# Ledger of designs, part 100: miniprotein binders against q53ft3

Target 1, 195 residues: q53ft3
Amino acid sequence: MFGCLVAGRLVQTAAQQVAEDKFVFDLPDYESINHVVVFMLGTIPFPEGMGGSVYFSYPDSNGMPVWQLLGFVTNGKPSAIFKISGLKSGEGSQHPFGAMNIVRTPSVAQIGISVELLDSMAQQTPVGNAAVSSVDSFTQFTQKMLDNFYNFASSFAVSQAQMTPSPSEMFIPANVVLKWYENFQRRLAQNPLFW
Key: E = the ipSAE of ESMFold2; O = the ipSAE of OpenDDE; V2 = 0.75 times the mean of E and O plus 0.25 times the DockQ between their complexes.

## First folded at step 10 (miniprotein)

Design x1 (at its last look DockQ between E and O 0.02; V2 from the best seeds 0.00; counts 0 for: pae E 13.2 > 1.5, placed apart)
Fold by ESMFold2, look of step 10:
Structure x1 (fold): chain B 195 residues (1-195), chain A 86 residues (1-86)
Amino acid sequence: as target 1 above (195 residues)
Amino acid sequence: SPESYKRAIRYALFAQKYAELIQREAKELGDPEAFEEALRLFRKAAELYLKAAELYEQGDYEKAEKLMEEARELFYEALRLYEKLK
């Protein structure tokens, strides 16, 4: 269901499923890790109305787990890059993983993913410096840029009755922009890499 | 390089997003097995892109580039199959 990738290390795609709705990755030698990519493999989506809360855990000076909420992954935003270098000495947050810390050594941390209702996730606050970026697909990024351009251009549309004469300016009929937008969307759906 | 690693991750996530798109389209058609071969190839491409990212991190650039090429081939074959059935 999930993958965990750390720069300079092997990708982990076999999370430990410690409960029906809880998944864990071990991060040995966590002191050397600055960023973690958490992503859905795409084989099994979250059930409708649900998503994943992502936590980072490390042992404190007494060897007790300290859990911090990093952020979320959802069907609509299935991957995220989290910065954890500044979190290894932070204070914990509320978390659903109670005694699920399965590796207790001074150099091993964990990434935990808890499948939860989206409404419940909306009430949680991640630690303020954890999420670095949400990684959108090329298609989703391109669609957002396309929508932005169309919305921007169309915001200048006026009817002929509203036009003020401006002999030094060139104008483009609004339907030309609409036809371009529709054509671009169709081509993008057929081949996301055509451009 | 760090840029090659990030590119491989981005392509892996893109292939996974495409797999999710066609799986949702199959459900909308009322045929959850529609596009099954294309879905399989998109997921395989994503797996190879992820393995390439791993190899870039290990400094094995020659193997990583080979996997990137193989993943790209699978990705375009998946697109061809999806487009033929659509």
Scores: ipSAE 0.000, ipTM 0.172, lowest interface PAE 13.2, mean pLDDT 71
Fold by OpenDDE base, look of step 10:
Structure x1 (fold): chain B 195 residues (1-195), chain A 86 residues (1-86)
Amino acid sequence: as target 1 above (195 residues)
Amino acid sequence: SPESYKRAIRYALFAQKYAELIQREAKELGDPEAFEEALRLFRKAAELYLKAAELYEQGDYEKAEKLMEEARELFYEALRLYEKLK
C-alpha cells in the first residue's frame, strides 16, 4: 500500500503492518537523512473518507521513541515529502503509535503511517517545517536552480568581438540560453511537475 | 477498556470501509466474483470486530481479544487478497 523513499537509498515498498490501520518503515542511519518521501503504491487506495497520517519516530536523548506528526497522504495527495532533519525532541504529541513496543535500535528511526478518518486528520497539526510544501518548495528550488544556471552561464558571455578563436571549443549563443530559460520558466509556471 | 472498545469499533469501521470500496470496484469492473473472497473476509472481520467491541463493553476482555485476533487474521488476509487483485 505504501512506499518510502530516501534519497540515495533503495525504495521501500514493504511496510511492516503493525496493526490493521498502522504501517511502519524503518529508516537506518536516520541522522544522515534530510528528507523522506512517503507515497502510495497505487495498489490499494484509501477507503472513502480515509487517509494516512504520517509520523516520524526517533529516539530521544533517553532512547525513548518520540513520535511526531509530519503530515498526511491521501488518495488526492498520494505522495508527500517531509524534512526530518533538525527535528529535535519536541514535546511528544499524542501519537497513535505510543502503545507499540517497537524495538528500536538507536540509529534507526521509523516512519509510521496511521490510516485514519479524514475528519480526524483535519484536527491534527503537523510539526512545523516538516511538510515540504511539495509544489512551492519545488518551484522555489527549481527557480533557484534555473537562476543559478542562468547566472552562471551568462557570466561567461562574451561578444563576438571579444571572442578569441578557440577551435577546440564550441560556443552557444547567449540568446539560446535565455530562450531556454524563458521556456523553462513558462513550463514551470504552468506545471511545476511537468517533467 | 474504553480504548479497546474504541479500537474494535475503529477496526470494524475500517473493515467495512474496505468492503464498501471493494463492492464499488467490483461493480465498476463488472466482475463481482473477482473480489468476492476479499469482500467476504472484510465483512466477516467487521462483524467480529463489532462483536469484540460488545464484549469489551461487557467486560469480557478475554473473549473480546480472541475475536480481535480472529478478525485481524481475516482483515490481513482480505487486504492481501485485495492487493493481489490490483
Scores: ipSAE 0.673, ipTM 0.889, lowest interface PAE 0.6, mean pLDDT 86
ESMFold2 (binder alone), look of step 10: mean pLDDT 83; pTM 0.812

Design x2 (at its last look DockQ between E and O 0.03; V2 from the best seeds 0.00; counts 0 for: pae E 6.9 > 1.5, placed apart)
Fold by ESMFold2, look of step 10:
Structure x2 (fold): chain B 195 residues (1-195), chain A 86 residues (1-86)
Amino acid sequence: as target 1 above (195 residues)
Amino acid sequence: SPESYKRAIRYALFAQKYAELIQREAKKLGNEEAYEEALRLFRKAAELYLKAAELYEQGDYEKAEKLMEEARELFLEALRLYEKLK
């Protein structure tokens, strides 16, 4: 149902299902992990009205799991990138000694996904700003395309008083729209990521 | 640069969305082997974009920019392979 991607590691697509509604990925050597992508494989969608709450768990000094809510995945937002580097407490930034010769522990952290009602998820508050991007690339691309078109076409706008007897109405010559469309298509063909 | 970090994160997510698209399409068509290389390259691009984002945070801008270029080349090759199969 889910996948997990960590920089420099092979993607995990076989979550451990620990309950009907709970899935887990093991993250060995978690101290070297700074970002994680959690995504739906597309094989089984969430049931209507449900989504996934995504947690990060690491062992504390006693070996007990500490769970922290990172954010959510849903059918409408099926992937998200989370930053976990600041969630490991006591490592690297608030150290009174200044010297770094810490032996790396073999302890394993986890990413947990709990399938829950969307209404229940709406009442939960993720830790800090763990979700670093919830960008719908299609929506972002479409919005940037529309903004680009509006700005370009508006630079050629003329008022009604400049063209016809209907004051306050503005016009854009039709060939400006065509030129913009052709230029945008060319840019997209050359670099689908130009936005 | 905060803008460079955000850009790398956006590109990582975008590459991952293509990987998700390819995986769904390959399964629907029953042709997973034909799509396997494109899927691998999209995922590799996503991994490199994530690594570049981490390097930007660490202040290793020169290495981060090199990884961004490498990830872009992998992404474009993956896209070329994917377009051939459509």
Scores: ipSAE 0.076, ipTM 0.620, lowest interface PAE 6.9, mean pLDDT 72
Fold by OpenDDE base, look of step 10:
Structure x2 (fold): chain B 195 residues (1-195), chain A 86 residues (1-86)
Amino acid sequence: as target 1 above (195 residues)
Amino acid sequence: SPESYKRAIRYALFAQKYAELIQREAKKLGNEEAYEEALRLFRKAAELYLKAAELYEQGDYEKAEKLMEEARELFLEALRLYEKLK
């Protein structure tokens, strides 16, 4: 039902379902994570009148989990980006995951999604500055990432005439990168969550 | 406990909402047969969760927990079935 994406890491599509209405992703080495994307896979929508409250849990100085509400995902907003890098000093809020004995290693944080009534979600207040943006912002972020990659890759482009023999190196034609870029953009435009 | 009761009610509602969703989808697609088992399981899970809630309210925690577990199994199976249909 849910996916979790951290930049530079493989997408996680296998949430641990810890309860009928609760899903958890583990985030190893969470201290290096600035942003996390939570998204619906598109396989199972929320039932009518329901959505997902997204929580972040990190170990405090005592090793106790601190859960904070990051924001929400809904059928109308099937993805969200959250900034988690600044949450280390936050106070724990009321959270639906408190009863779960989740064995945590000090370096592993968790993203928890609680499926709740939309009316109940509306009464909750996410921690400040955690919610970065809607689907549009995700698209913008992805576009920036793509542009960054393309620019980076293209910066190494050399003409065949400029190539020096390097038997230890494999070369990829620039047109392959361009084709990839164009295809990715097209897919992104069609569905920002095409993966 | 009051919390256990609330949990049971919440799960019942969740199961009911999935049943409603599936019923709607099945109707739209004209493929009720494909969704029949998942629908049945969600409805049954909802029923069991409600019964569990009643038992929690009555203080029969042991029986309530048993029903909760049974309902859970049905609910999860229903989800799996539903996911396969997508």
Scores: ipSAE 0.602, ipTM 0.862, lowest interface PAE 0.7, mean pLDDT 84
ESMFold2 (binder alone), look of step 10: mean pLDDT 85; pTM 0.838

Design x3 (at its last look DockQ between E and O 0.55; V2 from the best seeds 0.00; counts 0 for: pae E 5.1 > 1.5)
Fold by ESMFold2, look of step 10:
Structure x3 (fold): chain B 195 residues (1-195), chain A 86 residues (1-86)
Amino acid sequence: as target 1 above (195 residues)
Amino acid sequence: SPESYKRAIRYALFAQKYAELIAREAIKNNDPESYEEALRLFRKAAELYLKAAELYEQGDYEKAEKLMEEARELFYEALRLYEKLK
């Protein structure tokens, strides 16, 4: 259902299922890890109304797991990158994983994914700025910026009959803005990285 | 700079999103062998972009820029292969 990618390591696609709704990836030598990608494999979507809460766990000085909420993955946001470099000495928080997830080896951390109701997830607060961005969020933001610019520019459109002579001003035909907007949208849909 | 780091993270996410799309299509079409190389290249690009982000954060901008260019080449090769499968 889930995958986990760390730079310089083979992708992990076989999470350990520790409960009906809980999945774990082991991260050995976690002190060398700064970023983790958590993603859905595409084989099994979340059930309707459900999503995944993503946690990071490291062993404290006693070997006991300290869990921190990183963020979420959902059917609409199926991939996310989390920065964990600043979390290796953070404080634990409430979490759905039990004591049976205790890490016995001091150098192994874990990524935990708990399948939960979206309403329950909306009441949780991730550790600040662990999630750095997603493709869907960036694409949606870019589309919103594009729409905002088009709507703003078009709100100043006037017909030639409505124009006051202004020899000190430069004007652009309104259809140039529309042509640019449509071309940009087509290019963005084909290659989100072109700009 | 912070902008270079954010750019590298954004590109890593884009490559990972395409890897997800390829994997879903391979399952839908019951044809994993046809999609295998494109999937591998998207994942490698994501790995290199992510490593470049880490190098930007460490201040090693020269190495980071080299990885960004290498990742970009892999990403667009993966796109070329993916377009042939459509």
Scores: ipSAE 0.178, ipTM 0.682, lowest interface PAE 5.1, mean pLDDT 77
Fold by OpenDDE base, look of step 10:
Structure x3 (fold): chain B 195 residues (1-195), chain A 86 residues (1-86)
Amino acid sequence: as target 1 above (195 residues)
Amino acid sequence: SPESYKRAIRYALFAQKYAELIAREAIKNNDPESYEEALRLFRKAAELYLKAAELYEQGDYEKAEKLMEEARELFYEALRLYEKLK
């Protein structure tokens, strides 16, 4: 159901299912890891009204796991990038993995994904700055890019009455650009990956 | 720069999204083999973009930009392969 990507490492696609609704990835040498991508494999979607809460655990000074909520993945946001390098000194949060005495090697951290109700997820507060970017961020970027292009192009718009003869230049009617923009927006709204 | 870092992260996500899309299609079509190389390349692109982001954060812009370019090449190759499967 889930995959985990660490820069410079092989993609992990075999999460350990520790419960019906809980999955864990081991992250050896976690101290060298700055970012982690958690993603859905696309094999099994979340049930309706459910998503995944993504947790990070590292051993504290006593070797006990400290779990922190990084963020979320959902059917609508199937991938997320988390920064974990700065989390080593954080306080533990309430987590669904607490009872799992997973024998840990001191250098191994874990990414835990808990399948939870979306409504419940909305009430949870991830640790600050852990969530770097999401699918929504990409969509927003694309929209900004489109807007930027449209604004740029439209700034050169002149009426026929204002046109000066320039035989070396080709002109595109502004309505063509607008139609393209509208069509692109529609496609983007339907499928952010339509291209 | 912070903007370069963010860009690299966005591209990593984008590459990963394509990987997800392809994975879904592979499952739908019950043909994982045909999609395997494209999937691998998208994931590798995502990895390199992610590494580039880290390097940008560390201030190693030259190496970051090199990885960005490498990732881009992999991404486009993955796209090419994916388009052939449509």
Scores: ipSAE 0.028, ipTM 0.465, lowest interface PAE 2.7, mean pLDDT 79
ESMFold2 (binder alone), look of step 10: mean pLDDT 85; pTM 0.843

Design x4 (at its last look DockQ between E and O 0.02; V2 from the best seeds 0.00; counts 0 for: pae E 6.9 > 1.5, placed apart)
Fold by OpenDDE base, look of step 10:
Structure x4 (fold): chain B 195 residues (1-195), chain A 86 residues (1-86)
Amino acid sequence: as target 1 above (195 residues)
Amino acid sequence: SPESYKRAIRYALFAQKYAELIQREAKELGDPEAYEEALRLFRKAAELYLKAAELYEQGDYEKAEKLMEEARELFYEALRLYEKLK
């Protein structure tokens, strides 16, 4: 039902179902993790009126698990990116995983997904800055990337009059790069998640 | 406990919601037979969870927990069967 992705690691598609409505992923060496992607596999949707509250758990200074609400996944938003770096000092909130004796090793954090009513989820407040505003941040990142590429590519632009014969090199007209940029920007504006 | 009661009710609702989902999907796909067993199991799980809730309310925790476990098994099997249909 759920997948979990950490950059540079294998995707996890086998959540441990610890209860009818609760799923857990283990994240070894969590201190090296900046972002986690939680997503639906597309096999089993949420029932109508339900979604998933995504929690992060790490051991506190006393070795006790601290669960924090990161955000949500739903049928309409089947994936989310969460920044988990820097959450080490957060206060524990009320969490649905508290009664679960999840055996933890000190270096292993957990992502928990609690399937809940959407109405109940709406009453919950995620910890600040954990939810990477997927659309805005992604759009901003993509725009920055595009700008960076365009600037980089354009810096090498030369007129034909300035060109020196280099038979070993292929040249791309600057207008092609510009056209690509414009097209990509248009697509991004229409749907930031078009890719 | 009140919490156990609430949990049982929550699971009953969850099972019922899946039953409804499956029923709808079966209808939309025109293949009710493929979904019949999963549907049956979710419905049965829901019934057992409700019975467990009643037992919790009555203070019969032992019987309630037994029903909860039985319901869980059915629920998990139902999910497994449903996933296989995808």
Scores: ipSAE 0.702, ipTM 0.901, lowest interface PAE 0.6, mean pLDDT 86
Fold by ESMFold2, look of step 10:
Structure x4 (fold): chain B 195 residues (1-195), chain A 86 residues (1-86)
Amino acid sequence: as target 1 above (195 residues)
Amino acid sequence: SPESYKRAIRYALFAQKYAELIQREAKELGDPEAYEEALRLFRKAAELYLKAAELYEQGDYEKAEKLMEEARELFYEALRLYEKLK
């Protein structure tokens, strides 16, 4: 249902399910981790009216887990990047995972995802500076990326009269990019999941 | 700059969303090996964009810009492979 990506590591797509509505990813050597991407795999959406509260947990000086609310993922915003570099010695948040008195390697933390009612999630306050980005629905995200790509590519357009010979470079005619852009926009508007 | 950091984060998310799309499409069509290289490249691009964001935040702008360019090259190659397979 969920994936977890950290720079320099293989993506994790097999969360440990610790309850019907609770999922965790282990983060060994968490002290070297500054950002974590949490995302939905897209195969199993949240039930209607529900979403995911995302928590970060690290062991305190007594070996007890300290949980902090990072933010949320939902069917409408299925991916988010969280900054955890400043959270590794902060105060805990209220959390639904209970006490887990399991001996951990001192450098292992967790990302926890709790499936909850959207109304309940609205009553929760993430720790400051945790969420650095959220991604709109698939359609909005795809349209924004399409626009950004087209604007970026078109800003480098030159005419043949202005081209400098460069035999070691590969080129794409600008009209190919424009045709692709227009075709993609039309298809996306008709079926956001066409690809 | 703060804008460079935000741009790198956005591109990391964009690359990750393409990886999610590829993984879903390959499973539905029953052909994950045909998309495996594109999936790998999108995920690698996302990884490098995220690392570039961290370097911008640390003030290592030269290394961050190099990773941004490397990530962009991987992203475009992944997109080219994905379009060829469709």
Scores: ipSAE 0.087, ipTM 0.592, lowest interface PAE 6.9, mean pLDDT 75
ESMFold2 (binder alone), look of step 10: mean pLDDT 83; pTM 0.822

Design x5 (at its last look DockQ between E and O 0.02; V2 from the best seeds 0.00; counts 0 for: pae E 5.0 > 1.5, pTM E .769 < .8, placed apart)
Fold by OpenDDE base, look of step 10:
Structure x5 (fold): chain B 195 residues (1-195), chain A 86 residues (1-86)
Amino acid sequence: as target 1 above (195 residues)
Amino acid sequence: SPESYKRAIRYALFAQKYAELIAREAKELGDPEAFEEALRLFRKAAELYLKAAELYEQGDYEKAEKLMEEARELFYEALRLYEKLK
């Protein structure tokens, strides 16, 4: 039903079903993980009126698991990206996994998915900054990337009068870069996922 | 316990919701036979969970737990069967 992806690691498609409504992925070496993607496999949808609350657990200073609500996945939003790198010092919240003695090693965190009624999920508050708004974050990243590239390219701009003959080099007019930048920004503004 | 009761009710609802999903899907796909066993198992699981809930309310925890376990087995099997159909 669920998959879990960490960059640079193999995708996990076999969650441990620890209860009828609870699934768990193990994340070894969690301290090196910045982001986790949780997604539905597309094989089994949520029943009508249900979704998944996604939790992250890590060992606290005492080795006790601290569970935090990261966010949600639903049939309408079958995937989500979560930032977990900043959660290591957070306080635990009420979580549906508390009664489960999941044997943990100190270096292993867990992603838990609790299948719940959508109405109940709406009453829950994810920890701040965990849910990466895919669109907003992507837009921000793309904009930063564009700005970085434009600034970088522009830093090499020289007037024709300043050009020294370099037969081995190709030159691109700065206005071409600007036009590209403007066009890209326009497309990004229209549809952040235009590619 | 009240929590056990709530859990049983939650699982009953969950099983029922899957049964409803499967029933609808079976109808839409025009192949009710393919989903019949999974549907049957979810319905049976739901019934058992409800019975377990009643037993929890009555204080018969031992019987309730047995029914919960039986229901769980059916529920898991139903999910497995359903997944294989997809």
Scores: ipSAE 0.665, ipTM 0.887, lowest interface PAE 0.6, mean pLDDT 86
Fold by ESMFold2, look of step 10:
Formats: sequence, C-alpha cells, structure tokens
Structure x5 (fold): chain B 195 residues (1-195), chain A 86 residues (1-86)
Amino acid sequence: as target 1 above (195 residues)
Amino acid sequence: SPESYKRAIRYALFAQKYAELIAREAKELGDPEAFEEALRLFRKAAELYLKAAELYEQGDYEKAEKLMEEARELFYEALRLYEKLK
C-alpha cells in the first residue's frame, strides 16, 4: 500500500504489515538519513474517512523506541517529504504503535504508517521540524510556473491577418490560453492544501 | 541558501508525484513494465533533487547545483518518454 524513498537508497515498496492498520519500513543506518519520502504505491486508496499518520522511530540510548509524528499522507496528499535529521535527539510523542515498543538494534530506525480516521489525525500535531511542508511553496511555485507559461505562450500571439498559411500545423487561439490561465488560477485558490 | 533548499524540495515532490502517476497507470494496464523506464527516471530525479537539498543544507552549493542540473535533465527525459508512451 505504501512506499518509502531515501536519498541514495533503493526505493522500498514492501512495507511490513504489523497489524491490519499498521505498516512499517526498516531504515538501517538511520543516522546517515536526513530526509525520507513516504508515499502511496498506487491504486489501493485509504477507506473513506481515513488517512495515514506517519511516524519515525529510532532507538534511545537504552535501545527503546522513541516515536515521533512526522505528518500525514491521505488520498488527497498521497506523498510527503519528511526531514528527520533534526529529530534523532528529540522527544517522543504519543503514538499508536504501542505493540511495537520493543528494543531494536542501535542502528535501525523505522517509519510507521498508521491508518486512522481523518478526524483523529486532525487533532494530532507533528513535531515542528519534521514535515517539509511546501504547501505555501507549492502554491507559490505553481503560481510562478503558471505565470511563466502564460507569458511564454503569449509571446507567440499573432492576429489572423499576420498569420502565415500552414495547413500542416496546429494552432491554439490566444483566448484559449487566457481562459485556461484564469481557470487554473481560480482552481489553485480553491485547492490551497498540500497534495 | 534557504530558497535553494526549498526549491530542491519542491522539485523532489514534483518528480515523486509523476512517479506515483506512472506507477498507477502501469498497474491499470496490468504490467508495470509498460512505463518502466519513465518511472525509473522520475524516481531517480526525485532522489537527486532530494540529495541536492541535503547538499544545500551542508553548504556544498557547487555540488548541489550540479546535482540539480542532473536531476532536471533526468526529469525532462522522463517526461518526454512518458508523453511519447501515452
């Protein structure tokens, strides 16, 4: 149902299912890991009203797991990038992986995904530096890309009187590009939330 | 800079989104090999963008910029292949 990507490593697509609603990935040599991408593999969506809470677990000095909420994945936001480099000395948080509270080897951490009600997830607060939320950055990036495309396409505008006949070429009226631009801007404002 | 880091993260997310779209499309055809090369390239681009973000944080801007260019080349090659195969 889930995948996990770490820079410089092969993608993991075979999570260990440790309960009906809980999935884990082992991350050997976790101290060398700075970012992790958690994503849904494909066509198996969360059930209606459900989503995934994503946790990071590393062993403390006694080998006991310290769990921290990184953030969420949902049908509407099926992938996320989390920064974990600053969490390896952090505090634990409440978490749903109580059955997984056993010692681990000192070099192995885990990513845990717990399928939960969206209402329950809305009450949870991820650790402040974990999620690399780019909702604002995605919105601003997308708007800038949209502006760049519109400016570029508009630079080719000509009137029909100035057109060179070309029966082998396809043309798009400039008002179609403008309409698309305006519709996309409206849609972007209506969907300001992250993936 | 902080802006360069954020740019690399945004591009990594964008490349990962394309990888997810291709993975779903391959499953719908019952054969992941149908889009295998484009999927591989989008995933590699996402990986390199993420590595570039880490290099920006470490202050290795020259290596980070080189990796951003390499990731960009892979991303657009992947996009070209994906559009051709559709």
Scores: ipSAE 0.198, ipTM 0.687, lowest interface PAE 5.0, mean pLDDT 75
ESMFold2 (binder alone), look of step 10: mean pLDDT 83; pTM 0.804

Design x6 (at its last look DockQ between E and O 0.07; V2 from the best seeds 0.00; counts 0 for: pae O 14.6 > 1.5, placed apart)
Fold by OpenDDE base, look of step 10:
Structure x6 (fold): chain B 195 residues (1-195), chain A 86 residues (1-86)
Amino acid sequence: as target 1 above (195 residues)
Amino acid sequence: SPESYKRAIRYALFAQKYAELIQREAKELGDPEAFEEALRLFRKAAELYLKAAELYEQGDYEKAEKLMEEARELYLEALRLYEKLK
């Protein structure tokens, strides 16, 4: 249902379901992480009228988990970028994960997604500066995403001689993907908000 | 080649990630059995990709490429099955 992406790391597509409505990603070495992207995989949408509240948890000075609301993902906004680097000293807020004894190592932070009613989500206030609205952060994320995609797609590239007939599959020339990538990068550089 | 090795490792990783994804989705849908074949195929694909990586590292490119192709077929079939189930 959810994916989690940290720049320079492999995408996580398997959240730990800790409750019927709660999902958790582990973020090892969280201190080196500046931004996290949380996104829907597109396999299972939120039920109508529901979305996901995204929380970040890190150990406080006492080793106790501090959960902070980062923001939201919804069917209409299936991905979000959060800055977590500045949250390390923040105070915990009321969170849906508080009653959950999630075993974690001190070096591992967590991203928690709580599936909640949209109406309830609207009443919640994310921690300040967590939501990345900066063009730069978006550009960086997009670039990383594009790089990841390109690397992924190119890894499947085969020469025509290596192609096996598969009537059920469509093939895209690698040069088309590259061209798209270059064009997208150019557009992004010109106007990060071109979309 | 080093690039081939990296590719094999990458493909193994993706196969593993899909397996993990499917396991999660199966759990969420409450029907793990429906995804069993897709899971099996992704796992097998991952295994073959890893073996291919090892072979690339050993310089046995011919066998590696054969495994890569076999893994690819399994991977694609797994994807097909998964797409039907979601």
Scores: ipSAE 0.000, ipTM 0.182, lowest interface PAE 14.6, mean pLDDT 79
Fold by ESMFold2, look of step 10:
Structure x6 (fold): chain B 195 residues (1-195), chain A 86 residues (1-86)
Amino acid sequence: as target 1 above (195 residues)
Amino acid sequence: SPESYKRAIRYALFAQKYAELIQREAKELGDPEAFEEALRLFRKAAELYLKAAELYEQGDYEKAEKLMEEARELYLEALRLYEKLK
């Protein structure tokens, strides 16, 4: 259902399911981690009216877990990047994982995802510096459209060596833009989510 | 700059979004290995973009810029492969 990506490490796509509605990723050597990407794999969406509360846990000086709410992922915002470097000495918050029988070592932090009602999530307050970015539908559409246009226009490009002696400059005919626009409008009219 | 960091983070998220779409489409086709190379390239690009963001934050702009360009090449190659095979 979920994935977890840390820079320089293999992506984790097999969360430990510790309850029907709770999933955990282990983060060994957590002190070297500054950012974590949490995302939906897309194979199993949240049930209607539900989403995921994302928590970070690290062991305190006694080896006891300290949990902090990072933020949320939902069907509408299925990916988020969280900055965790400033949280490794922060105050714990209320969380749904405290009674879980999770095997934990002092050197390993965890990312926990709890599937909850959207109304319940709306009442939760993440730690203020954790969420860095998320991607919304408008931004996703804009980037997809830009990528599509780039690939289409590039298929008509000629090098400046073919047009002028300055090979670092490229030109495209104006009708390429029109062809792209007409094709995109037609595809969008057929399926607004044709990506 | 702060804008360079934000761009790196944004592209990391977009690469992950494409990886998510590819994985969903492979399962809808009943072929979990469909688009496998494009999936790997998008995930690699996301990894490199995130590392570039960390280098920008550390002030190592020259290394960050080189990593951004490598990530961009992988991202665009993954996109071309995915769109061609789609």
Scores: ipSAE 0.010, ipTM 0.496, lowest interface PAE 9.8, mean pLDDT 73
ESMFold2 (binder alone), look of step 10: mean pLDDT 83; pTM 0.817

